# Designs tried in a protein design chat: VHH binders against Isopentenyl phosphate kinase (IPK). Part 5

Target 1, 332 residues: Isopentenyl phosphate kinase (IPK), of Arabidopsis thaliana (Mouse-ear cress) (q8h1f7)
Amino acid sequence: MELNISESRSRSIRCIVKLGGAAITCKNELEKIHDENLEVVACQLRQAMLEGSAPSKVIGMDWSKRPGSSEISCDVDDIGDQKSSEFSKFVVVHGAGSFGHFQASRSGVHKGGLEKPIVKAGFVATRISVTNLNLEIVRALAREGIPTIGMSPFSCGWSTSKRDVASADLATVAKTIDSGFVPVLHGDAVLDNILGCTILSGDVIIRHLADHLKPEYVVFLTDVLGVYDRPPSPSEPDAVLLKEIAVGEDGSWKVVNPLLEHTDKKVDYSVAAHDTTGGMETKISEAAMIAKLGVDVYIVKAATTHSQRALNGDLRDSVPEDWLGTIIRFSK

## First folded at step 3 (VHH)

Design y7 (from y5 with W101L; framework vhh_7aqx_2)
Fold by ESMFold2-Fast, scan of step 3:
Structure y7 (fold): chain B 332 residues (1-332), chain A 120 residues (1-120)
Amino acid sequence: as target 1 above (332 residues)
Amino acid sequence: QVQLQESGGGLVQAGGSLRLSCTTSGFTFSDYAFSWFRQAPGEEREFVGAITSGGSSTDYADSVKGRFTISRDNAKNTFYLQMNSLKTEDTAVYYCATGYLDSRYEFDYWGQGTQVTVSS
């Protein structure tokens, strides 16, 4: 069946979510998954995808959640007659975390020069590491009943030119979503038209996807509560969590909550969202670029009640008094 | 092009202190988050600490919390790891890197490493 490409590309997507590397991998051990957080994240994603659905609705892989089964099988004995239902459309992008730490993988690949043996070795080693992580994330989400498809950028048409996205097979991403699946992308080593190769980060992938797919909102799941006005440390114990930031039509942003005019805190809160090369608050600037598209951005600690609220889209109308996270949205 | 260079490593007695520095060139320092990693003999490389581009947050491995402090000096294009109350278990080659575990750079650039040896 031929698919109208304009229709598939315009279909509503609820959320693009980043599973931050620190949130899904162990900080103290290289190439080790943080199983506790990943299980909670998978549960919260399932809940968010079913938000507003009838009580009888199921996601296409609910048979995989059967007690006592740890394996995903295509055998008739394992596949029940579960009725698949439509669910909110999500795209998942994950960071590399402890899976992307090899010096050969980072030092050589980002400089380009595939003719150099160390760069070619680093490219291969990086891809083995991050595709292994991707498979484990796909498996964890599938065990939760989410019909995930791993989409490694190198193998899915992504390339760069001077580190900017030069190509991406968004038609296949859209087709995957339209077929009832959840794409899972990740930071990867990719070919670069000028350098030969480079690293394509998950944050760059998310910005590109948000610009083209226009989700209702974007969620960054991290291992910190959100963005602070200064580094929290023993010498700066009064660091303030920036709970809400408004982005203007010109791309500038300002802190709305807390009201800094009623505190002695100081933040440079007039930074142009379209200027990602200047300015000191790079994370806010990246999020503001997405918010300028009319897409809410939530930066929140994974595996908390706050991350569930963010994933559910509960923050779209109002911010709860007990909110602990950072909301970045376009102002009128 | 892009370069990260560690310094300040060496031999120190248990209970002592060292300050590592990472000096950078070839990119706009203020736009980048930074991290420290270490690799002990026979072990895999592990995260030690990180600081965001604006300095708005820091993060540490549980094994070093309360003993190590990461900081940055944008005017000098340098960031630091202050290591206090050193233990023999802190013996490792220490690496600096661009990126934060949730940053857009995700460890794009690495230093060559500096040896820290803590004797009993």
Scores: ipSAE 0.000, ipTM 0.236, lowest interface PAE 11.4, mean pLDDT 75

Design y8 (from y5 with Y100T; framework vhh_7aqx_2)
Fold by ESMFold2-Fast, scan of step 3:
Structure y8 (fold): chain B 332 residues (1-332), chain A 120 residues (1-120)
Amino acid sequence: as target 1 above (332 residues)
Amino acid sequence: QVQLQESGGGLVQAGGSLRLSCTTSGFTFSDYAFSWFRQAPGEEREFVGAITSGGSSTDYADSVKGRFTISRDNAKNTFYLQMNSLKTEDTAVYYCATGTWDSRYEFDYWGQGTQVTVSS
């Protein structure tokens, strides 16, 4: 699917960050936020937004030391001591984690069929769940001093056709950023021109946002260190973390750290929404599509020193010797 | 904690059938989608098939399409790979795995693998 992209769009934002659902919610508990991880993530994100130099900054408001209230307030008596601060331009996208998956899966929303009462009910239930999560993420980030605005995809012009993105209101996202806010989008249930409805994943949203906004880098905050050559498990102790991958002009990619023997491979542009566990190639291909735009991609474990380095953009010029994460970038 | 455990592997003659099971624990089974992978001697790990968390969609590698069927039983916290018309080229260690519908980069859980050997 083709989105409206302006050729005059320059690199005007610093980062698009994915808050992985498994990293910000409790995996084995329905609709429960992982408060400890979310607080660390919010703190790290704020630190990253305050660092760096212009030109990727806008004027926003800093709530991080607001006296007298734990609630977000617009009263002048509560805000009178707050000052404008310069923040790097960021966009946040979060996953559903333990929110929304159950309702969507039980009802079959991801395969369509809005004429079926169970699917229509599941669509509504899924959206209630993920929008509740979005509000709580927006609230947590705002309490940390980040001027967040929730932008739910269904309500912001996102739709699909046979699961491929058919429309999106990217102009409003850009205007929100330019006004000094941080948009917060999320994986959502959306209308589909052929199927009636489907699930639009946060990873797909990020790829389309990156294509339009051309950030300096993209960060995926996950619950694993990065991409492995095979899934790590007790039975696979020799699984190798892929620390750096180079993407060429011809769409091929190579692991450059550690130096591994493997054949040059073409990127797989498949974005099937129902893909559950892709191998190494599927994960790399999705990130490589972003890297091909000239945008660095960092895949790291949330709430670690490595995630802070990634969010800060510290990986642009050099890779630390103790790096534990995955970097995917354009080679030529 | 989270655990996936394969069973049902073994030796079978070409043209025969075999049913693999993957039993899970430590998480809410109905919330997750599941996949089967295999790795033949000297080859890379290959995708075999997947089933969504609602069980409403399945996908298969071209090499096994029409011969293999993936299914799940939420009441038993188990999912299956029914393998029919087995060929010697299907000889591999078979792994079960889980993922999420909203990210490709989040934690994957994998089983220890089960050997399937198809004799000519």
Scores: ipSAE 0.021, ipTM 0.412, lowest interface PAE 5.8, mean pLDDT 77

Design y9 (from y5 with R104K; framework vhh_7aqx_2)
Fold by ESMFold2-Fast, scan of step 3:
Structure y9 (fold): chain B 332 residues (1-332), chain A 120 residues (1-120)
Amino acid sequence: as target 1 above (332 residues)
Amino acid sequence: QVQLQESGGGLVQAGGSLRLSCTTSGFTFSDYAFSWFRQAPGEEREFVGAITSGGSSTDYADSVKGRFTISRDNAKNTFYLQMNSLKTEDTAVYYCATGYWDSKYEFDYWGQGTQVTVSS
């Protein structure tokens, strides 16, 4: 079956959201989900998807919302004559947290070499771990009434070349959204045309999705409040949360709140999205590449009132005085 | 809230040894996994080694396996990278970090880096 879907589609999608791995998994235990945070995140996502909908409207899977239950009902006696409802279109991408990272690093999946038995074994082990996490995230969101479909990148046409996205089946992502579902992608091990294989991070996936789908805004749900000018610590109480950043036509950016001297910079579009380190400027440059597309970027701590505001799109018109997060947006 | 600080870098001849330390504050040290990364000029930052929160498991990049050892001392809120049999290709700025490497927005807990230069 052939579908004629344009990957250059204008903004009909409201939000692409990243569930940060550190926010949804336990930091002190390998391959363990942070159930409390994930439940709050799922609830906030559902609230955001329903914002502006009539109170009598019902999401098609509201009957499946069973906190603490492992079962999603498909029984006609439970569903009755419920009508499907419309809600805002979202795409979810989640990080891996502690899932698969030790297997990938130990075996050298990130550096390639699939001809080596250890790398091939590590590729398989990494994918088992991250796909298991994906299934559990899909299940948790579905229990909150969100009609989620897991879309593992390796099996959905994603590949890289020197770690940059070389292919991706965005037509199937768009078709899934148009059918009333919420796609859930994740960081994965993928084939690479030059290295043989590598890790495709959730951050790279989101940048690629934002470029092609052009949502109204992007949200990064993290384990910290936002981007700071230096690492925050008790011995550095002067570390400043960067609350608002403007990106210009020429790719320059400036911190607007708080107003800081000498922060006018041009983004470097050659900064590698899969580089997990870097100070303030690297983090801002990556987000600014999305903002330059006319897409607002919100970086915010998961499971807070600030994450609910970001998910709702409340920040598109004005910034609350009590805002604790980072907003990066285009300014002409 | 969290601070990490590297020490122990410097200039060393090929075949020599260095021990890097990362001292931390602002959090419950025993609850976190720790990693070392390095970045050579013109290259991306690469993983070097990691130690789990329980301290029983360590992991290393193949390029350093058998030469480098990561360890932790929960009583001192410090973790270490013992570097033996250093090669010129080990020349890089070495960074310590908390957590896992899959997201830059979640890895806000990084040290400032310490230069290691290995001469022939």
Scores: ipSAE 0.016, ipTM 0.382, lowest interface PAE 6.6, mean pLDDT 77

